VH-VL binders against q96il0. Designs and how they scored, part 76

Target 1, 167 residues: q96il0
Amino acid sequence: APERGAERRDTAPSGVSRFCPPRKSCHDWIGPPDKYSNLRPVHFYIPENESPLEQKLRKLRQETQEWNQQFWANQNLTFSKEKEEFIHSRLKTKGLGLRTESGQKATLNAEEMADFYKEFLSKNFQKHMYYNRDWYKRNFAITFFMGKVALERIWNKLKQKQKKRSN

## First folded at step 3 (VH-VL)

Design m4a (framework fv_belrestotug)
Fold by ESMFold2-Fast, scan of step 3:
Structure m4a (fold): chain C 167 residues (1-167), chain A 120 residues (1-120), chain B 108 residues (1-108)
Amino acid sequence: as target 1 above (167 residues)
Amino acid sequence: QVQLVQSGAEVKKPGASVKVSCKASGYTFSSYWMHWVRQAPGQGLEWMGEINPGSGYTSYAQKFQGRVTLTRDTSTSTVYMELSSLRSEDTAVYYCARDHIYKSGPMDYWGQGTTVTVSS
Amino acid sequence: EIVLTQSPGTLSLSPGERATLSCRASQSVTSNYLAWYQQKPGQAPRLLIYAASSRATGIPDRFSGSGSGTDFTLTISRLEPEDFAVYYCQQYHSSPPTFGGGTKVEIK
């Protein structure tokens, strides 16, 4: 049961996998690796008095995590599916059955698979290049907004101190 | 600039087949799956299938299985959607659209649409 | 198939007002693989939001997505004249991808 009977909810978007950290945590929490992306999600702490700028930063970080999780989950799924398609195509071309004599799924040796890996890397070269470019852009934007939030907090602290003196 | 340019409007008789083309430019053709989505007059969007332009692998919506065939030509960076055994209910605007995340995801760039009218 | 239900069917508002559009899924979209599109008459759809809350490239800050599980929302904080259009939600959590019936945002 949630503390005070309140619903234990975190409304922040989490992406491919979702988890809920301890409710009274005042820090970000790192969850277990996602089954499909193999990346650990970060669950962000939401301050009660979050400013619009702080909210923008948090949403940017959450969106970046979602984008990253989704990219790798789909990359891994596509790799697995295309690998199966390639193996079946090559076995058919060789006149071989899809199953071994023992009933196991037939597969290709490392040298035969080299064509698939080369083709997969070639086909995904632009995608990975754009992923890296977008990752750097996102990291730059996050760093920039972290700086803006820091400046806002300094400004608010100075402003509040001055207001206290006048009251 | 990413562009998807589709072939012109088609008018077909019931029972005929139509083949719509979608020419891609401004990105690496084989790096993104391509979806086909249709929209009947005054209706919403309906997914038909997707194709890997590199491998030629396809996946179709059950409703269109056996009637739709997706193909591609890597030399011209063009994908094709062929729909057979046309009925009046197939009258729609047909769109090609690039997958945003690579496969089975949202669609970030769309062709201008091809109107297919099935009438007797 | 996951069925998406959008509400309201039509939303009549004036420029400057906030628009709130709902999309409800028949089963949980646990991955939050939910996208929003804008479509103007005679044009192809335009991707606005993906992964429930991520803005697509070039989409203004006034567009935001939220929600999880079965309930998703698209919010336009201050309607501009160019925002009057039909909006569709789309899930890509399970095959086949499916679209909602659409919400028309029209001038009051």
Scores: ipSAE 0.000, ipTM 0.466, lowest interface PAE 15.8, mean pLDDT 81

Design m4b (framework fv_belrestotug)
Fold by ESMFold2-Fast, scan of step 3:
Structure m4b (fold): chain C 167 residues (1-167), chain A 120 residues (1-120), chain B 108 residues (1-108)
Amino acid sequence: as target 1 above (167 residues)
Amino acid sequence: QVQLVQSGAEVKKPGASVKVSCKASGYTFSSYWMHWVRQAPGQGLEWMGEINPGSGYTSYAQKFQGRVTLTRDTSTSTVYMELSSLRSEDTAVYYCARGTEWSNPYFDYWGQGTTVTVSS
Amino acid sequence: EIVLTQSPGTLSLSPGERATLSCRASQSVTSNYLAWYQQKPGQAPRLLIYAASSRATGIPDRFSGSGSGTDFTLTISRLEPEDFAVYYCQQYHSSPPTFGGGTKVEIK
């Protein structure tokens, strides 16, 4: 028998909310917030004439979305878990039960929770710093490839001598 | 049965790089962070870094920043630790270990260890 | 980083005796974020205790952990032959995770 109780997870469980874009969509689509990460997933449209460079950009964006979803799902689960542990510890210290006289879940006021928030932010500082670094690194790479795709499209347009403007 | 199986011993010259593998089995690979910890002969344990096998997110100890690179292959449930610009002081047993907590880990399962010897 | 100091460095005892191992932190380890590991020669460390006092799965009840703040203790109530090993404490209160220098429990 497990002696620890519920298993802790560093990696959030899979659980991206299902959504279905319209059948003939020619655009990217956004879904409802994911159950665990609270972030909205994007379904990327794949054009019929996708270039290798466009494919690389799309895959990079998809991979970055998955990475971002996993990070925030993990953080949200860890926050919720540690918050509950803190509340239970403080209630035990006060000699109080986990439930009120009305059967509702017992809780701590904002002043009591301040210690938990300070501790959580402090001990997660390095994790958040590395997340921010990698988030910017990934967005820089995406922006770089978006620029390359834009230049490729401009070059192809000029190469075909299609200079018409409609705007 | 949870198992972490590491690659075999390596002998390297100073300035070379080494890449150690750790193959996980018996659990959902993406559900737990993987960490690397080393131990020099007769010395204690030193944390090197961590990787999320699902996302590929990594974080490194300051001492190894710029020299260590952690990667994973989800198709083979394998994580890799590459250490470059090897010095004699890098002679150690290198362990992969499974973390159970996002904020900061303790380690419930360990690989058997990979001995890396750096000598001229 | 938090520095963990283990004492004694070596503890020489006979089977059947009680072993008491100390781990002191350079600053307070909140929420009992302290683990203990056992390591035998040529083997990887094995988790014994987490959250200062919770036994890991499969660990005999002769192993117990206690303490809070800066002072933590691992107690082996009645040493068995297989318990002679090196023991490490580890904090997971702040990054990076750090380990103590170890206590070697050897046969007298």
Scores: ipSAE 0.000, ipTM 0.459, lowest interface PAE 18.1, mean pLDDT 80

Design m4c (framework fv_belrestotug)
Fold by ESMFold2-Fast, scan of step 3:
Structure m4c (fold): chain C 167 residues (1-167), chain A 121 residues (1-121), chain B 108 residues (1-108)
Amino acid sequence: as target 1 above (167 residues)
Amino acid sequence: QVQLVQSGAEVKKPGASVKVSCKASGYTFSSYWMHWVRQAPGQGLEWMGEINPGSGYTSYAQKFQGRVTLTRDTSTSTVYMELSSLRSEDTAVYYCAREKVYGDSTAFDYWGQGTTVTVSS
Amino acid sequence: EIVLTQSPGTLSLSPGERATLSCRASQSVTSNYLAWYQQKPGQAPRLLIYAASSRATGIPDRFSGSGSGTDFTLTISRLEPEDFAVYYCQQYHSSPPTFGGGTKVEIK
């Protein structure tokens, strides 16, 4: 009889969060970790009197969050795929099936997996360096805009205080 | 290098719906907001709405609220604009455009080639 | 919503002349949220100026923008035949983004 949608799992495979903040939220809301990126999304509160500068800051933060989530979602999917391909290739080279005599999934030992991790890290070293560079650039921009918004708010409060004193 | 390639022209009857695609390439699809702007024959530019391709967040012009739906497919780096309950007044060229932030500023720096939608009985 | 009014509607000039296009906002656009676009027949708009006065990449230096508050101007210092087009101003100071009605620059 009652609406059952609230109990159902959202399984969208987009690599991004589909969670929404509570309808009456007056603050930014932090969601659960995204399935693919493993990062917690921030859903930004939009005040009724949002200034243009505040809107630009919010959009910049949203864009940076999405860029970050897309990077890690893609990286995690690539890691999982290449890990499975590596395991399959190594088991085939050994003449082993994908399952043991007991029917469980066949695995490689820690020493063999260390080879995969070294190769993956080395292969993706340049990509991760560029990610870090872009991450710092984006956070520097956000910090700069946060400073501008803070100055705007201080100035507006000072103007309001002066206006109240004069009348 | 940056390209926005839109789907081909459409001819529709009143009451039908149309779905226009815009495929992005040459940049990180999820890092830039995408806008839809239309232009009726001999008229100016009219903003329809915006989408964040990563989050799926959308915002629409009041005039189109309830008739326009913006979506995206991250696997193909494509945004879509679906307009329902078509009327003759919807005959226009429809553009997708990328929003770029320049410090404290923003502008639509790259545009698709446009998709002509003709609504006639 | 902010209404942008462009004037004149049509500007007829000879090559080599200076073109001055005006855009007036219905309320103050206090920051650099004003952009200008060029559109040639059968083509998509092209970004010329952002932040009221900054040229986009690849835009010739004969194009310049100025203004603040409610009054903005696009200037083409020496008109070339390739500058035949319609020019639109646009604000994103507040949502929704709005465009002016356009100024058609035609060669006499």
Scores: ipSAE 0.000, ipTM 0.467, lowest interface PAE 20.9, mean pLDDT 80

Design m5 (framework fv_belrestotug)
Fold by ESMFold2-Fast, scan of step 3:
Structure m5 (fold): chain C 167 residues (1-167), chain A 120 residues (1-120), chain B 108 residues (1-108)
Amino acid sequence: as target 1 above (167 residues)
Amino acid sequence: QVQLVQSGAEVKKPGASVKVSCKASGYTFTGYYMHWVRQAPGQGLEWMGWINPKSGGTSYAQKFQGRVTLTRDTSTSTVYMELSSLRSEDTAVYYCARDSQYLPTGFDYWGQGTTVTVSS
Amino acid sequence: EIVLTQSPGTLSLSPGERATLSCRASQSVSYSYLAWYQQKPGQAPRLLIYGASNRATGIPDRFSGSGSGTDFTLTISRLEPEDFAVYYCQHYGSSRYTFGGGTKVEIK
């Protein structure tokens, strides 16, 4: 029991103050879209009395966010690179320059670009299927740990009630 | 590059207090917990406590409760460990160590250590 | 408080041999929150393994961790001269952090 007493002192609200720090200092918040992935990152608040289970959940969410950000940053880069290569290849095949007479980048018509999109989707179909599979696996794991955290909190409340009755 | 740089060696008399600093650089100071671990000559590692630099919240090992105080200064990215009522048994090397945001367990970066000698 | 017991206290081995270090917890370690550290004389400890089996950045593949629940093992598959050191296991928890007593791996 001495270990338990020390833990309660550390996690209990200190002093008589009822006010939290400003929300930006206490809670998760959403940042601006990332330059490469175009996804908004979540900045996670770390509670000072975080249990190992709560830490596991938070780190899993952070790791999943990093994985998701990296996937879309890479996908967007690959798309842009292959699109530019496709346009250059088609213009070369037609014997056309990379710039118009007005100095603007030469472009392909909608019908030609449709061929690129079909090819890109076909080529990346399996990659996107694996992404969706892993995305659902990760969200299942997160939901599972969210459930465990909820049960831990319920159990702690029940322990408090039993202590009050036995005393 | 992540670095934790600790203050220099201290020699103290029994009954005195010592305050050791650990200055962090190369990462977001308020995003990671900082732990203190000591090691007596020829002995193993002993955990003392942690501080959350963002909130100032602390947790102490039962053995040190009432004698150790952990604090931080966010303007200098520095954490402090103050140990009071020093005895010969407190002679040890004191380490600060960072608790990684992305690792489930373990301390990924350590300070170089501060030797504290308690002698008359 | 979870107590970690390391065995043996000392391993006397030659370079090229396999080292197997044990760490036993007094209670089940949830989510494999167990780490291994290497410490050489006069130096701070170095993280080798976290989450029982994951190698930390820059750690050679000859180091491996295994185990779950109460029984954990650090294996060094082929000892190099620089591997002769003291090794500590550690349990992580938000309010509880404990180290084992250490295992010294020394030259025969």
Scores: ipSAE 0.000, ipTM 0.450, lowest interface PAE 20.6, mean pLDDT 79
Fold by OpenDDE, second read of step 4:
Structure m5 (fold): chain C 167 residues (1-167), chain A 120 residues (1-120), chain B 108 residues (1-108)
Amino acid sequence: as target 1 above (167 residues)
Amino acid sequence: QVQLVQSGAEVKKPGASVKVSCKASGYTFTGYYMHWVRQAPGQGLEWMGWINPKSGGTSYAQKFQGRVTLTRDTSTSTVYMELSSLRSEDTAVYYCARDSQYLPTGFDYWGQGTTVTVSS
Amino acid sequence: EIVLTQSPGTLSLSPGERATLSCRASQSVSYSYLAWYQQKPGQAPRLLIYGASNRATGIPDRFSGSGSGTDFTLTISRLEPEDFAVYYCQHYGSSRYTFGGGTKVEIK
């Protein structure tokens, strides 16, 4: 039985965005697009007096960002690999080399590449559907916690006003 | 077995030309590109150009454009690299290397190298 | 023009240790056209890895390649005495072929 070579899933390196905001920043910062995911990372500000609820919101946002970065990094890698394999396969079928006589990289025409895109989208359709579903779930949760944090902040402000009136 | 056998060492004066040969055997000569790569003493690898033995088409690195000429003889399965207007900086080991026309498999076979010394 | 930067320039390790060599491209490149070579003193380069991750014929399993986009890595899981050499990355398959500056793996 031929040993099925374990497809080493080239896991995209967990590219910790090397984006470091200024140390004195009191705001969330948006970095440049990540080279793998093409998504802009957000560096979340940590308040000195962060409430447990605020911390939970921040962690949820961070986890969601990491999830999203990893998904798209892997998707882009897969796309790039499959695209190149498709091109090579088609060129081979045509009896064409990887290079033209002028030394240029041999390419397929737009029509041939349309077939690739169609096939790729079809193959990955379910994966994208699951991604979208999970994306909405995560964002709904984030929005919910944002609402809770907002209410907590209002409540704390009201308590402080009452204490100032009683003194 | 695939073999790339290069010509012997050359000593040339500045301004002269050198022609190095690379004889291929053990494979279909026209099915692979032949590249030339040089390495100066203690330096890295520098790509010079390629020839398609089937068509005779060539491509040269910009640095060597106008000074390097690659040719082939299909009857003898031999590629030639001629470098003109030699300078002291051209002192290097010159390698031929095989590259597939159809697969991205890198330079899988190399010649043993030819030392070219340019001295006054 | 694509520039390949290898790091470190020199890597001093002992036999049995893991070696990790980096090759960074100045722009995103196809993994299909990235190769790694080993060169011993007085010898021609030897192909190790092609297509960023495929071992060439006769290359031991201790050699592995990975990476995509701009960042590529050659890993030697356990250094053998014969692995002390200079390693080059290459981008090929375009009109221009480019080598990295090399990483020397030497005995500590």
Scores: ipSAE 0.017, ipTM 0.616, lowest interface PAE 6.4, mean pLDDT 86

Design m5a (framework fv_belrestotug)
Fold by ESMFold2-Fast, scan of step 3:
Structure m5a (fold): chain C 167 residues (1-167), chain A 120 residues (1-120), chain B 108 residues (1-108)
Amino acid sequence: as target 1 above (167 residues)
Amino acid sequence: QVQLVQSGAEVKKPGASVKVSCKASGYTFTGYYMHWVRQAPGQGLEWMGWINPKSGGTSYAQKFQGRVTLTRDTSTSTVYMELSSLRSEDTAVYYCARGNKYEIPSMDVWGQGTTVTVSS
Amino acid sequence: EIVLTQSPGTLSLSPGERATLSCRASQSVSYSYLAWYQQKPGQAPRLLIYGASNRATGIPDRFSGSGSGTDFTLTISRLEPEDFAVYYCQHYGSSRYTFGGGTKVEIK
């Protein structure tokens, strides 16, 4: 039963693995790689006095992480599935079995796999192009809000300095 | 309880589109492919396509390529089958069926079926 | 594309008899990726057998599948009243799914 269905981690609605950071953590925590995306999830520390702008930045980073995790989980599953189907189809066409005499999965040589890689890359070219575009847009937005948060923190420090002096 | 519950019967005019829903419960929705199969009155089973609920990736039978669109909503564990440019020969019962991605690549759980009637 | 041909189209038998249903593929089915389904009037199909010979969960042992390559058989060792239905074979080994035309098992 366990070997038939590999152990599965609980995931967020978007497919990101759900982990709990240590209770006393005062900074971001990095979890182990997700089974499907191979990306390590980040759990963000939430300050008790988080500003609305800081909350907006954190949520944007969390949403971007979930989007990124989902994209790569989907790509990895699609790649693996289509690769296996391609190998199976080619072995069937050649009249060869799917398993070697040792019980290992039969595979195609690099020259034969070149056809699959060419087709897969061609088929997914536009998808990856739009992914890169969205990834840069999201990173620009994150950088912009990081800048706003930094300026807010500087301004608040200056205000606190003046307030203390006036007392 | 693993079950698939489909939307109710539809009556459409030729040239219209129909969208049938299939709500999954009792299992991990993203762990299985979802197939769509139809059956015209008194005829056999005809495979239409599958969708991977995890990725949204799809595969369609050549006969339906360009007319069928499979989609899903992971928040409601629901798969949709939309068939456009309906003709009288599209009158059939439409089934959704769960297919194992990895271990059992067969259709082990079926919806109750949705009757679609295309009448002029 | 593999084409599946089921025979006979109709099989007339009495309860208690043995039913033998054939499914022939137009070319060899790799690794016995062949399933059998049962359908009763007004109901959705029910998976009986997958991988040519493995019974699905909850399927009585009177149902058995056999065969490899191009010739496959579904056997019902002793027909019960509830077994009178239409049976379909299905190929799923090449990422494309194909059903046979069906065999109707009816009361003699």
Scores: ipSAE 0.000, ipTM 0.435, lowest interface PAE 20.2, mean pLDDT 79

Design m5b (framework fv_belrestotug)
Fold by ESMFold2-Fast, scan of step 3:
Structure m5b (fold): chain C 167 residues (1-167), chain A 120 residues (1-120), chain B 108 residues (1-108)
Amino acid sequence: as target 1 above (167 residues)
Amino acid sequence: QVQLVQSGAEVKKPGASVKVSCKASGYTFTGYYMHWVRQAPGQGLEWMGWINPKSGGTSYAQKFQGRVTLTRDTSTSTVYMELSSLRSEDTAVYYCARVHPYDSGTFDPWGQGTTVTVSS
Amino acid sequence: EIVLTQSPGTLSLSPGERATLSCRASQSVSYSYLAWYQQKPGQAPRLLIYGASNRATGIPDRFSGSGSGTDFTLTISRLEPEDFAVYYCQHYGSSRYTFGGGTKVEIK
């Protein structure tokens, strides 16, 4: 039977919530960690009169966030699956069951688990290197477009001031 | 509690203008964008524009650019939607709605709606 | 911009049945920037789902949203008499806001 206060996580549409405090719509909003990737999503503020260039930047940031979230969600699922398979294999080798007589999951000690962690990191080394390279490239592109958007905003303000002075 | 209360029904002749009000209460008025959406009889929802009550900045849908004007009065926590050069096709229920604070895009709450009839 | 197409236009069902409503976007959209609304005759729309899958405050568990990219779905697992209404999807992932044409869920 779920406890009402603990299990009734409902985001208040009216802007009031005990779990998700209200945030101003004029700022980027940071959410709770995703249950699969364990990364906090950012909901981007859409500025007044968003330009096509600003939209491209926002889409690039959103796409990069989705790419990053998917990578870590998949990595964490792979880790969990392989960890369970490793534990099962080692317990079987020792002649032990998957669960204790009390029904709890049987576990391995820290020394035994160290073997799994070392193998997992080694096996995934190349995958992590490609992730780091892509992460670098994506952040460079985002920084570049942020600069372009800043220049566009300055130029547009300058053009508006010139038009006003000419009239 | 958060509420949006709109002005009463209007009947206008073609070529006239209408100004509908939406009074906000129960939250910080300048902290959230206010949008306007209309619905013609038997038709779907059509977005018209938004106003930022803090700055007075606005954005309008292309279809209404030049005919709609959104304004606000921070002293009364009220937003106004003025639609000019009315045509029979402008007969609709007009809604104000607050942008959801957590994702800057969903509409909650909504005003009760204001019926604008253009005829005769 | 992005056009949202809802299907079917009308869904005729009996209480207790499952309703599945579709919303397709003309371009890929972030799944976190799609909402669903319920509207009963003579009333303002009511927010049901935001961010494609999150239920709004006070919305019963029988309502659920799913989807990503261009394909989104609203599911009502067991229709109650009060659920017969028109449902609209909305894209809010840009400076412009668009609604689908609506799906009317009516009593068979």
Scores: ipSAE 0.000, ipTM 0.477, lowest interface PAE 18.6, mean pLDDT 79

Design m5c (framework fv_belrestotug)
Fold by ESMFold2-Fast, scan of step 3:
Structure m5c (fold): chain C 167 residues (1-167), chain A 121 residues (1-121), chain B 108 residues (1-108)
Amino acid sequence: as target 1 above (167 residues)
Amino acid sequence: QVQLVQSGAEVKKPGASVKVSCKASGYTFTGYYMHWVRQAPGQGLEWMGWINPKSGGTSYAQKFQGRVTLTRDTSTSTVYMELSSLRSEDTAVYYCARETLYSGQDHFDYWGQGTTVTVSS
Amino acid sequence: EIVLTQSPGTLSLSPGERATLSCRASQSVSYSYLAWYQQKPGQAPRLLIYGASNRATGIPDRFSGSGSGTDFTLTISRLEPEDFAVYYCQHYGSSRYTFGGGTKVEIK
């Protein structure tokens, strides 16, 4: 496999762009907006003393980010595709070309586009409901593990205090 | 049952004009664009143009611009293709074909039986 | 304008054999707006496949379409005697409509 350079973009099979963080970063790195999802990806820094519980939380956050990126990349592509198809169909129905007299792309007025938005929203209602349900489930799980990590850190601090007192 | 029924074979001399009809039935005539496609003997399919039966709007392939005229009559659910200044190279079978209009799915789902036009001196 | 190139020009096969027909576009076909038509001598073309992979109503399941971008394939899994015909691919979904040159499937 060839080595990828810093800031190099790569397209995943799902249509999601990927990126590489600057080398030897000691902090989480926030990338540029993905071409398809329009969301900024976060590259998570891995500490040397990461506990198994901290690793589980990090992996859960990474997996949730990937799921979110794929969902919105696919949704945006579907929206763009169906919008263009709708415009083409309406312009053909009117006997109009795809270009204006000035050579610009022909577009529909706001009233005509309202029909498309209404249809798209209605058609995707169930899909968006399932997305919201899964989004809440994932955030609940992340919050739960964040709580566990916080408790682990408190316990470890108490153990250190105890050791100092026993000496 | 969708049907497209075309007029009968024509024999014309060079320089003449021909007008082929295509009568639609079994669906809402104004809901679907109609295309015209020709096929010279032993050759492939060649797109000529489309007409919107609702508006009467048309679009023609560049090769036929100025020689082809597409019209329709909504009272009889019929589209017409008129080709002028005929040449021997215009000898072909001429087909009408219906397309879908929604979501860019404008493939041709139903075809007429074809009309043979022979241009000879 | 997209140009469609079909290959081979002629396929000589026997009934029961698999036929694989290629259609290549000069530019990427948006949204898989590619159709396949079958034409028998003296008859009008018949729609087989649209959207690159969707079978038209009444078309037997031995016909299948695949591909995306610039490379498309029509497959007939087991040739029946009535399948010996000329096959055309078509690009649609634009202001222009383009057909490939055709592939003739004939009895060897």
Scores: ipSAE 0.000, ipTM 0.473, lowest interface PAE 16.6, mean pLDDT 80

